# Miniprotein binders against b1l550: the designs that were tried, part 222

Target 1, 279 residues: b1l550
Amino acid sequence: MRLPEELLERARDIHSEAPSHRIKLDRVGSFGLKVPVEFKGFLLLAEADVWVSLPEGRRGVDLSRQVEAIYELSNPPKDPFSLCREAAISLLEKLNYADSSGVSIRFDAPLQDGESLKYYGVEISSIASDEIINKIRVEILGMTACPCTAELIRAYKSSEIAATHTQRSLGILEVSTKAEHPDPDKLASIIERAMSSPLRTYTKRPDEGGLVIRSLSNARLAEDVVREMIHLFLEEFGHLPEDTHILAAVRSMESVHMHDIYAERSFSLDEIRKEISSH
Below, E stands for the ipSAE of ESMFold2; O stands for the ipSAE of OpenDDE; V2 stands for 0.75 times the mean of E and O plus 0.25 times the DockQ between their complexes.

## First folded at step 21 (miniprotein)

Design ln4 (at its last fold request DockQ between E and O 0.94; V2 from the best seeds 0.81)
Fold by OpenDDE base, fold request of step 22:
Structure ln4 (fold): chain B 279 residues (1-279), chain A 82 residues (1-82)
Amino acid sequence: as target 1 above (279 residues)
Amino acid sequence: DPVKEAFKYFMEAYRLIQEAWRLLRKGSVERAAEEYEEALEKLEEALEIAKEAGNERLIRMIKKMIEWVKEMIEELEKKLKG
């Protein structure tokens, strides 16, 4: 049912009215949209959030225009990076009262693992204001082996490879830059290489044994993983702008504890380079 | 609508920047520089229109992007000469 046009003309534009309290809002938008994207040859249904800032003198945001902005750009489906960036710009165009806009797109990215697939989590974001800032967050699971327990067992009973507890660990890299979004596959690779070993979707007997032995031979603290992630990141992405901001983190689901071990470092490229050079 | 027109040129410029990024990933530095130069031209057009419209926010956005694109061009030129 469509309301008669005559009634619409009589209706107040609630969104354009003055609010009862003149307070600016940072983000107002639609969260949990589903949009098709093309990624690495796959057509995926991604979750998307779109938002804009709201000035203190305006009661509400034209939310329908926000939704239109992203869907107009998503047909036909395209890569999520350009969709994110262009949608952020389009939001500012359509909602001229906004000082800033933002788009976030989330999905599970496929990653080839032999004849099977594994995956990592990815969130791609763009914020448009005086500058366009591109943000990407990658999360992937790996395996860690504890070096502390290994050392205790080695001290108790000498062996070439000391037994230790192993667990799944979630590695996280979040990058914010004025440049292009960093390659998510490369970020995922950095995280996996920083772990004791990667996870496998399938294993054959020789491969399974080898995977565990490798993990035991490459035992790492959560702290070690984060430091290694940072090191590998600098090697791969050291060419990014100096003001690029990075969060490197790991959450280890420790198998001997009821709680997780968490470690993180937040830094800009210029800050971390100065820190490393001072030693 | 001059604001809409300015955004049109801005979007075109940004698509050219994205193309430059694609070309850089493929190792085509010279072609990427050409795309940045074209983007710069579009941004300059957008800036003039935005000034006529008196949209200070858009003017700031465009100016900052112009500065950034110029820096990128300079960096690529250094790579091509060296």
Scores: ipSAE 0.801, ipTM 0.937, lowest interface PAE 0.6, mean pLDDT 93
Fold by ESMFold2, look of step 21:
Structure ln4 (fold): chain B 279 residues (1-279), chain A 82 residues (1-82)
Amino acid sequence: as target 1 above (279 residues)
Amino acid sequence: DPVKEAFKYFMEAYRLIQEAWRLLRKGSVERAAEEYEEALEKLEEALEIAKEAGNERLIRMIKKMIEWVKEMIEELEKKLKG
């Protein structure tokens, strides 16, 4: 049932009233919106969150205007990065009582894998206030081989066994900058290159053996992977603004343990360069 | 609505900045600098309108973007000289 339009003239504007408790809110938003995006020639269904700050003197957010900000820009479907950044600006225009806005867009990014595709996780966001900050998080699975167990097995005399436990490890790179969002494929490549071996969608037995042998030949601790990710990141993205913030992390699902191993480092470009140059 | 008009110029400028990013990915440094220069013009127009409207948060936002765009132009001009 559609209500009569005349009721709008009689109803109080609840949103613009002062609240009974004058407390500002940091994020008031609509989460889990479905938006179409175009990425590398693929039309993907992404998930988006949109929000704004709410000042202490305003009771509510105009939620329809909030959703409008991203949906108006998503037709026709467009690049998710420009959509994210532009929607954050549009939120501040449409809800100009807010002093900040944010947009997050999440999707699985396709990556060529021989004759097939594989996917890795991407979440981008843009926060607009006095400045616009663009953030990207990339997550991709790789294979790691434990060097501690490999060394123990090697040291076992008379053994011709070259072995250790291998497992899936989730690599994470998160970058926050005032410049454009880094290319997610380059971030994914950095993560995979830091691992003992990449994971494939499928393998024939000879290829599967090759991946395992490669991982055994390149055994790495989770700590080693994080350090290598940072090294490779600096080679590719050292040109970003000095106040760019990075988080590099690995969660290793250790096959012989009941628990996961986790390593992470966060830093700004300025900070890490000073640290490296001091050694 | 002057606040809405200022945001229109700001968005136009930001789209030009995004085009400059795309051009830089293709190695077109001179064309990227031209896009930043045009973005600066749009930002200065947005600033005048925002000042007339008295929107202090928008003024701060535009001023910070102007400062950053000027830094980017200077950086790119150095590349063109080298």
Scores: ipSAE 0.741, ipTM 0.922, lowest interface PAE 1.1, mean pLDDT 88
ESMFold2 (binder alone), look of step 21: mean pLDDT 85; pTM 0.822
OpenDDE base, look of step 21: ipSAE 0.786; ipTM 0.934
ESMFold2, fold request of step 22: ipSAE 0.720, 0.732, 0.723; ipTM 0.914, 0.918, 0.916
ESMFold2 (binder alone), fold request of step 22: mean pLDDT 85, 85, 85; pTM 0.818, 0.820, 0.820
OpenDDE base, fold request of step 22: ipSAE 0.789, 0.786; ipTM 0.934, 0.932

Design ln5 (at its last look DockQ between E and O 0.90; V2 from the best seeds 0.78)
Fold by ESMFold2, look of step 21:
Formats: structure tokens, sequence, C-alpha cells
Structure ln5 (fold): chain B 279 residues (1-279), chain A 82 residues (1-82)
């Protein structure tokens, strides 16, 4: 059943009224929207959040216009990065009482792994206010091998045998910039190269052995993984604006501990370059 | 609706900036600079309309983008000379 349009002329516009309590809200939006995207030749179903700020003088947000901002741009499916950035701008146009808007799009990105695929987590955001800030977070699992235990075992026998515990570690790179979102595959590659070894979807016994041996030859503390991620990031993305902000982090699910180890560093490109050049 | 018209030109400019990013990934610096120049023209149009509408926040947003685009053009032109 469709209601008569004439009712709109008689009904109060609740959203445009002043609220009983004049309090500004930072984020008011529709979360968990399903949007189709095209990423590197794959058609993926992504999850999106859209929001705007709400001034103290406006009672509610026009929710249909919020959803329109992203769905109008998502049909036909297209590149999630341009969708994210453009939807943030469209939100400010459609909801012109807001002083800021934001869009987040989350998906699992496919990555070639031999003859198979593996996946890593991607979340992109665009925040529009006086400036447009583009943010990307990439999460990918790798393998780390503990150098502390390796040294204890070496000292115990002074032998040619190297051994230590290995575990999954989650690497995280998060980048905020006024420039283009960095390529998530390149960010994932940086994280994997900083680890002791990548994880594989499928390995045969000889390949599995080789993976473990590789990790032993690249034993690293979680702290070293973070430092290596930063080094590799600067090599690949040092050209970004000086005020670009980065978070590099590792959460290691230590196989011999009851708890995880976490290391992180936040910095701007300007700050880290000065720090490195002073050493 | 002048605010909507200004946003139309702003979006067109932003799409040109995104195309410039794609061109730079391919190493096409000269064409990328051309896209930034066209984006600047769209931004100047958006700014004029936003000023007539009296939308101060949109004016600030457009002005900040104009300054950034001009900086990018200058950087790319230095690269083309050198």
Amino acid sequence: as target 1 above (279 residues)
Amino acid sequence: DPVKEAFKYFMEAYRLIQEAWRLLRRGDVEKAAEEYEEALEKLEEALEIAKEAGNERLIRMIKKMIEWVKEMIEELEKKLKG
C-alpha cells in the first residue's frame, strides 16, 4: 500500500524542528548498509556506514537522503574508493545543514595465493568538512617466529638446529591523507613482508616445511615487525603529503602465552622523517 | 538551487582530481597536470556560485581545495621541467 502524497502537506516536518534540548550531535547516520562494489575485477558485497553531524538547532536527520547519497552512486557497482569519497561529498550536498559528513566502506579483499585466493580486511573512510580526509585501514594475518626462544635454544645446545615457536600475527596499517587512498594490496604486501613469513591458503608438506624454515630465518619481535612496516611504508608511500598520518600495529597471538602481545606507532610523515634523520 | 549547483561543480572537479591520480599511477605527468588545471577551473566556478549563495562553510571548503590543487599543479610543473 502506498499512502497518498497529499498527506505530506498536512504532516509536520519533524526533522526540521528544533529539539527540546539544543545539543549538537557528532555522528548521526545509517550503519550496516549493503553496497555492491567492483574491486580489481571482482564484484564484492561491501558493508557501508554513512553519517553527518547534526547541529543543535535541528531535531533530526533526513535518513532517506543519507541512504540516497551512497546508493545513487553505487548503481551500477563501481570502484569502492571513488564511491566512498564521492558519497561523502554527496552527503554534504544532500544534507546541507551538516558541517561534516562521513562514509565508511568495509570489504574482504581477494589476493592471489598461488592457484588459490586468500582474503584480507579493508576499511576505507572519507570525512568531508572544510577538507576531505581519506582513510584506509588494512588488516592481514602473517606468521611470526620468536627470536627470544630461538636464542635460548641455541644457547642450550650450541647446535646447528634452529627452533622456536611460531604464531599468527595480525598486522595493521591505517593511513589518513588528503591525497588518494593508498592501494590496499600494497599495504597488505608491506605488512606481509614485515612478518617472518606469509600465511598460505593451502600448502603441501614440503611447502609447509619451507614456510616454517623461512620464518625461522626471519625471526622477529612484534616490535621489529612494526618498525619494519614503517620502514617499508616510507619506501613505498613517502611521497604522500607531509601531514599524512599513519598507524602501524601488530597483534601477535603468541602460541606459548595465555595472552596476545600488541605493538603500535602513530606518526605523521613529517614527524617520522625528522625522527629517523636525527639518529 | 545555487548550493546544489556549486556542489555539482565541486564534484566534477573532484572527479578530475581522481583521474589525475590514475594518470600519475601510469606515469603520465603531463596529462595529470592538465586534469588538475581543468579541476581548478571547475573549482573557481564552484567558488563564484558559493559566494553568491553566501554559504561560508562551502566557500572555505572550495578555497582549501583550490589552494591544494594549485600546489599540486606547481609540483607537477617542476617535475615536467626537471
Scores: ipSAE 0.734, ipTM 0.918, lowest interface PAE 1.2, mean pLDDT 89
Fold by OpenDDE base, look of step 21:
Structure ln5 (fold): chain B 279 residues (1-279), chain A 82 residues (1-82)
Amino acid sequence: as target 1 above (279 residues)
Amino acid sequence: DPVKEAFKYFMEAYRLIQEAWRLLRRGDVEKAAEEYEEALEKLEEALEIAKEAGNERLIRMIKKMIEWVKEMIEELEKKLKG
């Protein structure tokens, strides 16, 4: 049932009223929307958040306009990067009282693994204010082998390949830039290459053995993984603006401890270049 | 609505910037530079409209984008000469 339009003349516009307390809000919007996106030939149903700032003199946000903004741009389905950026700008246009807008899109990215698929987590964001800032976060699991335990075992029992504990580790790269979102597949590849070995969805016995041997031969601390991620990132993405901000992190789910080991570095490209050049 | 019109030109400019990025990924620096130049023209139009409308926020956004696009053009020109 649709209410008669004449009721709009009688009803107060609650959203445009002055609030009881004149306080600006940073983010008001709809969270957990589902939007179709096209990614690497796959049509995916992604989760999306859309928001704007709310000035102190306005009681509420026109939420319907926010939802309309992203869905208008989602038909036909397009790449999530362009969708994110354009939706952020569209929000500012449609909601003229907002000083800032933001869009976040989350999905699992498919990654080919032989005849099967593995995946990594992606969160794409764009924030529009005086500038448009694009942010991407990539998370992918890998495997690490501990070099310290390997050294202890080597000292105790001489072996060509030292036994050590292995564990799953989550690698994280987050990039914030005025440029385009960095390629998520490249980011995922950097993370995997920084670890002792990648994970596989399907392994035959010889493949499994080879994977473990590779891990043992490339034993790395969590700290080593983060440093390697940064090194590889600079090689691939050193062309980004100098004010680009990066977070490189790893969470190692240690098999010999009840807790995780975590390491991170946050930096701008200009900062890290100066640091490396000083050595 | 002058503000709406200014946003139209701004969005067009930003789509051109996105196209420039796509071209750069393919190694087409010359075409990318052309897209940035076109984007700059659109931004300049947007700026004039925004000034007429007296929208200070939009003026700031456009000015910052113009500065960034000019920097990108300069960088690409260096690559083309070198």
Scores: ipSAE 0.754, ipTM 0.925, lowest interface PAE 0.7, mean pLDDT 92
ESMFold2 (binder alone), look of step 21: mean pLDDT 85; pTM 0.821

Design ln6 (at its last look DockQ between E and O 0.89; V2 from the best seeds 0.78)
Fold by OpenDDE base, look of step 21:
Structure ln6 (fold): chain B 279 residues (1-279), chain A 82 residues (1-82)
Amino acid sequence: as target 1 above (279 residues)
Amino acid sequence: DPVKEAFKYFMEAYRLIQKAWRLLRKGDVEEAAEEYEEALEKLEEALEIAKEAGNERLIRMIKKMIEWVKEMIEELEKKLKG
């Protein structure tokens, strides 16, 4: 049942009223929307958040207009990067009282692993205000082997390949830039290459053995992984604007401890270049 | 609505910038530069409309984008001459 249009004339516009307390809000929107996106030939159902700022003189946001903004751009399905950027701009257009907008899109990205698939986590964001800032976060699991334990065991028992404890480690790269979102597959590759070995969805026994041997022969601290991630990132993405901000991190789910080991570095491209050039 | 019209030109400009990015990934530097030039023209139109509308926030956003696009054009021109 649709309400008669005459009722709209009689009803107060609650959203446009002055609030009881004149306070600006930074983000008001709809969280947990589902939107179709096209990614590397896959049609995916992604999770999306959309928001705008709310001025002190307005009681509420027109939420329906926010939802319309992203769904109008989602049909037909397109790449999540352009969707994110364009939706952020569209929000500012549709909601003229907002001084800032934002869109976030989350999904699991498929990654080919032989005849099977593995995946990595992706979160794409765009924030529009005086500037448009694009953010991408990539998370992928790998394996690390501890060099310290390996050294202890080598000292105790001579072996060509020293035994050590191994564990799953989560690598994280987050990039914020006024330029295009960096390629998530390249970011995932950087993370995997920075670890002792990648993970596999399916392995035969010989392949499994080889994977473990590779890890043992390439033992790395969590600190080593982060430094290697940064190094590889600079080689691949050094062309980004100097004010581009990066977070490189690893969380190692240590197999010999009840807790995780965590290491991170946050930096801008100009900052890290100066640091490296000084050595 | 002048504000809506200004946003139209701004969105068109930004789509051209996105096209330029795709071209750059393919190594098409000359074509990318052309798209940035077209984007700049659209942004200049958007700016004039926004000024007429008196929308200070939109004016700031467009001006910053113009500055950035000009920087990109200069960088690409250096690559093409070198």
Scores: ipSAE 0.794, ipTM 0.937, lowest interface PAE 0.6, mean pLDDT 92
Fold by ESMFold2, look of step 21:
Structure ln6 (fold): chain B 279 residues (1-279), chain A 82 residues (1-82)
Amino acid sequence: as target 1 above (279 residues)
Amino acid sequence: DPVKEAFKYFMEAYRLIQKAWRLLRKGDVEEAAEEYEEALEKLEEALEIAKEAGNERLIRMIKKMIEWVKEMIEELEKKLKG
């Protein structure tokens, strides 16, 4: 059933009224929208959040215009980066009482892994106000091998036994910049290369053995992984604007502990360059 | 609605900037510079309309994008020299 449109002339516009308490809100939005996207030849079902700021003098946001901003641009499906950035601009146009708008899009990105696919997590966002800020967060699992235990075992038998504990570790890179979103595959590659070894979707015993040997040959603390991620990031993306902000982190699901280990560093490009140059 | 008209030109400019990003990934530096220059023209039109409308936030947004696009054009022209 569709109600008559003539009712719009008689009904109060609740959203445009003044609220009983004149308090501005930073984010008012529709969260958990399902949006189709096309990423590197794959059609994916992504999850999106859209929001705007709400000034103190407006009671509510027009939710239909809010979701319209992203859905109009999402059909036919297109790359999620253009969709994210353009929807943020469209939100400010459609809801121009807002000082700022934002869009986040989340999906699992496929990555070729031999004969099969593996996936890593991507969340992109674009915040539009006086500037447009593009943010991307990539999360991918890898394997780490503990160098401390490896050294103790080596010392115990004078290198007769090569062993240590290995575990899955979640690597995180988050980048905020006025330039285009960095390529998520390149960010994922940086994270994997910083680990002791990548994880595979499927291995046979000879390949599994090789993976473990690689991990032992490349033993790294979570702290080492974060430092290596930063080093590799600077090699690939050091050309971004100087005020680009990065977070590099590792959450290690330590196989011999009941708890996770976490290491993190956040920085701007100009900050980290000064730090490195001082040494 | 002049505010909507200004946003139309801003979006057109932003789409040209996104095209320039794609061209740069392919190594097409001269073509990317041309797209940035077209984007600048669209942004200047958007700015004129936003000024006529008196929308200060939109004026700031457009001006900041113009500044950035001019910097990108300069950077690319240096690359073309050599």
Scores: ipSAE 0.703, ipTM 0.909, lowest interface PAE 1.4, mean pLDDT 89
ESMFold2 (binder alone), look of step 21: mean pLDDT 85; pTM 0.819

Design ln7 (at its last look DockQ between E and O 0.88; V2 from the best seeds 0.76)
Fold by OpenDDE base, look of step 21:
Structure ln7 (fold): chain B 279 residues (1-279), chain A 82 residues (1-82)
Amino acid sequence: as target 1 above (279 residues)
Amino acid sequence: DPVKEAFKYFMEAYRLVQEAWRLMREGDVEEAAEEYEEALEKLEEALEIAKEAGNERLIRMIKKMIEWVKEMIEELEKKLKG
């Protein structure tokens, strides 16, 4: 049953009323929406969050208009990057009382692995205020081999390829910029190349053996992986604005310990260039 | 609605900027420069409308975008002359 529209004339507009406490809110919106996006030829159902700021003099946000904003732009399905940016701007237009808006879109990105598929995690965001800031976070699993244990075993037993413990490691690259979102496939590739070896969805025995040997021959600390990620990032994305902010991190799920090893570096492009040039 | 019209021009400009980014990735520097110039024209129109409407937030957004687009044009011009 749809209520008569005439009721709007008789009912108070609760959202436009003054709140009992005049306090500004930073983010008010709908979280966990499902929106279709087109990514690398795949039609994906992504999870989305949409929000705006709320001024101190307004009780509530018009949530229906927020939802309309993103769904109007998602039909027909488009790339998640354009959707994110345009929806953020549309929110400011539709909700004139908001000082800022934001959109976040999350999905698993398909990645070809021989005849099978693997994946990496993606979160794309755009925040609109005086400026539009675009953010992307990529997470992908790889494998690391410990060089310290390898050295100990080599010293104990002279072998051409030293045995060592191996583990899954999660690599993370997060980039915030006033420019375009960096290519997530390139970010995922940087992470994989920075590790001892990539993971595979499907391997035959010879391939599996080769993967392990490669890992052992390319043993890296978590610290090494992060430094390599940064190095490779600068080579690929050094053209981004100097005020672009990056987080590079690795979480190694150590196989000899019950806890994880974690390493990270947060920096701007300007900052890291100055650091490297000083050396 | 002047505010709605200003946002229309702003959105169009920003789409042109997005296209310019794509073109730059593909190595189409001259075409990218054309898109930035068109974006700048749209932003200038948006600014005049926003001023008439008295929307201070939108004015700030447009001004910041104009500054950035001009910087991009200058960088591209250096690349094309070098």
Scores: ipSAE 0.721, ipTM 0.910, lowest interface PAE 0.7, mean pLDDT 92
Fold by ESMFold2, look of step 21:
Structure ln7 (fold): chain B 279 residues (1-279), chain A 82 residues (1-82)
Amino acid sequence: as target 1 above (279 residues)
Amino acid sequence: DPVKEAFKYFMEAYRLVQEAWRLMREGDVEEAAEEYEEALEKLEEALEIAKEAGNERLIRMIKKMIEWVKEMIEELEKKLKG
């Protein structure tokens, strides 16, 4: 059923009224929208959130205009990064009473893994106000091998046994910048290279043995992984604006412990360069 | 609606900036600089319209993008010496 269009002439526009209490709101939005995106040749169904600020003098947000901002740009499916950034700008245009807008898009990204694929988590966002700030968070699993246990076992049997506990570890890189979103595949690669070994979708026995040997040969503390992530990040992305903010973190699901280990460091490019140069 | 028109030019400029990013990834520095220059022209148009509308927030947004685009042009022109 479609209601008569003539009712628009009689109905109050509730959203544009002043509220009883003049309190601004930071984020008013529609969350959990399903949008199609095209990423590196794959068509993915992503989850998106859109929001705007709401000034003290406006009772509500025009919800249809809000979702229109992203849906108009999402069909036909396109690159999620430009979709995210452009939707944030479109939100400010369509809801120009807002002083800021934001868009987040989440999806699992495919990554080549030998002759198969694996996936890692990506969340991008763009927040538009006086400036447009682009954020990306990448999460990917890898393997870590404990160097402390490896050394203890080596000392016990004088190098006749090469063993230690290994576990899955979740690596995290989050980047906030006024430049374009960093390539998530490069961020995932940085995380994997910082680990003792990558995880594979599957392996045959000869390859499985090689993977385990690699992890044992590259044993790392969670702290070492975070430091290596930072080092590799600076090699690849040191050209980004100096006020770019980064978080590097690892959560290790320790196979011989009842609890997880966590390490993280956040910094701006300016701050980390100063820190490194002072040593 | 001059606010909508200013946003139209701003979006056109931002799309040119995104194209410049793509060109830089491909090593096409001269072409990227040309895209930034075109983006600057669109931003100047957006700024004039935003001033006509009296939208102070949009004016600040456009001015900050202009400042950044000019920095990018300067950096790329330095790279093109040779």
Scores: ipSAE 0.729, ipTM 0.916, lowest interface PAE 1.2, mean pLDDT 89
ESMFold2 (binder alone), look of step 21: mean pLDDT 83; pTM 0.795

Design ln8 (at its last look DockQ between E and O 0.89; V2 from the best seeds 0.00; counts 0 for: pae E 1.7 > 1.5)
Fold by ESMFold2, look of step 21:
Structure ln8 (fold): chain B 279 residues (1-279), chain A 82 residues (1-82)
Amino acid sequence: as target 1 above (279 residues)
Amino acid sequence: DPVKEAFKYFMEAYRLIQEAWRLLRKGDVEEAAEEYEEALEKLEEALEIAKEAGNERLIRLIKKMIEWVKEMIEELEKKLKG
């Protein structure tokens, strides 16, 4: 049963009081909500966070109204990006004392892989204040190489060297923009393509016993993967607003060596174009 | 409630902007520009209501969105001429 009206009115009174210490809070909300979403024909159970800012003069947040904002928009289940963006605006309306609101939605996105599916991590956010900023983070696993292994792979084109000196790594692209959220499948594709080694030209007629058979290598340095991710991102998404902010990163998850590698670069589109054009 | 009414017009405009995004992904530039124009009308109505209500945060949000939508319309009109 729902709470009696008398208790609900009393709870609102407490939350609107001034606090003992007049300190504003940046994020006050409900975290870990389970919401249904429809993503590219799949019905998924996503995890959501909702929050608002709390001004220095207000003691508490009406948490029930926060949950209502996203719940009302999630029935029937819809596209998580539209849900995220619209819920952030709804929060700002329902909790009008806040300077800003935010919604994050996390899910594992299915990606077609031949006849089967694989999954990659997606977290989207929308933050509303005197503007609306849309953020997306995509994470997908792949393989990278240590610096010496990459040189040996390049020089000797040996899959045995790659197998003994490569590491499992997490590729990350994070985008913040005033435009719509980028398509997560395109971001995932950029990361996967950045981790793949180029194909090599093989001998035309392998009928002699003295031929040296070359093999493919799928491993790259984390640093080179990040650079390639940026290159591919600019080709696909260079049309986004100039103040769009990107983070491209690779973090080793498992290594045959004693050290982990982490590489990242943050930039705006305007910034990176100036950097590239300076060479 | 004038604040709620202003948000209603703002939400209508934002949904039109999202439709314009969908149309642009399909290459429907003229149709997207039409959606932005309608969104601009809704935003201007929302702005007047927000000003009457004296809600400064909402006024700033609507003004930034209007500026952005006008830039998008100009960009799309340039593309249509070229």
Scores: ipSAE 0.622, ipTM 0.879, lowest interface PAE 1.7, mean pLDDT 82
Fold by OpenDDE base, look of step 21:
Structure ln8 (fold): chain B 279 residues (1-279), chain A 82 residues (1-82)
Amino acid sequence: as target 1 above (279 residues)
Amino acid sequence: DPVKEAFKYFMEAYRLIQEAWRLLRKGDVEEAAEEYEEALEKLEEALEIAKEAGNERLIRLIKKMIEWVKEMIEELEKKLKG
């Protein structure tokens, strides 16, 4: 049943009236929307958040307009990067009282692993205000082997390949820039290459053995992984604007401890270049 | 609505910028520069409309984008001459 239009004339516009407390809100919107996106030939159902700022003189946000903004742009399905950027701009247009808007899109990205698939986590965001900032976060699991334990065991028993404990480690790269979102596959590759070895969805026995041997021969601290991630990132993405901000991190789910080891570095491109050039 | 019109030109400009990015990924530097030049023209139109509308926020956004696009054009021109 659709309400008669005459009722709209009689009803108060609750969203436009003055609030009881004149306070600006930073983000008001719809979280956990599902939107179709096209990514590397896959049609994916992604999770999306859309929001705008709310001025102190307005009680509420027109939520229907926010939802319309992203779905109008989602049909037909397109790449999540352009969808994110364009939706953020559209929100500012549709909601003229907002001084800022934002869109976030989350999905698992497929990654080919032989005849099978593995995946990594992606979160794409765009924020529009006095400028447009694009943000991407990539998370992928790998394997690390501890060099400290390996050294202890080598000292105890001579071996060509020193035994050590191994564990899964989560690598994280987050990039915020006024430029294009960096390629998530390249970011995932950087993370995997920075670890002792990648993970595999399916391995035969010889392949599994080889993977472990590779890890043992390439033992790295969590600190080593983060430094290697930064190094590889600079080689691949050094062309980004100098004010681009990066977070490189690793969380190692240590197999000999009940807790995780965590290491991170936050930096801008101009900052890290100055640091490296000084050595 | 002047504000709506300004946003129309701004969105068109930003789509051209996105196309320039796509072209750069392919190594098409000359074509990318052309897209940035077209984007700059659209942004200049958007700015004039936004000024007429008196929308200070949109004016700031457009001005910053113009500055950035000009920097990109200069960088690409250096690459093409070198």
Scores: ipSAE 0.794, ipTM 0.936, lowest interface PAE 0.6, mean pLDDT 92
ESMFold2 (binder alone), look of step 21: mean pLDDT 85; pTM 0.822

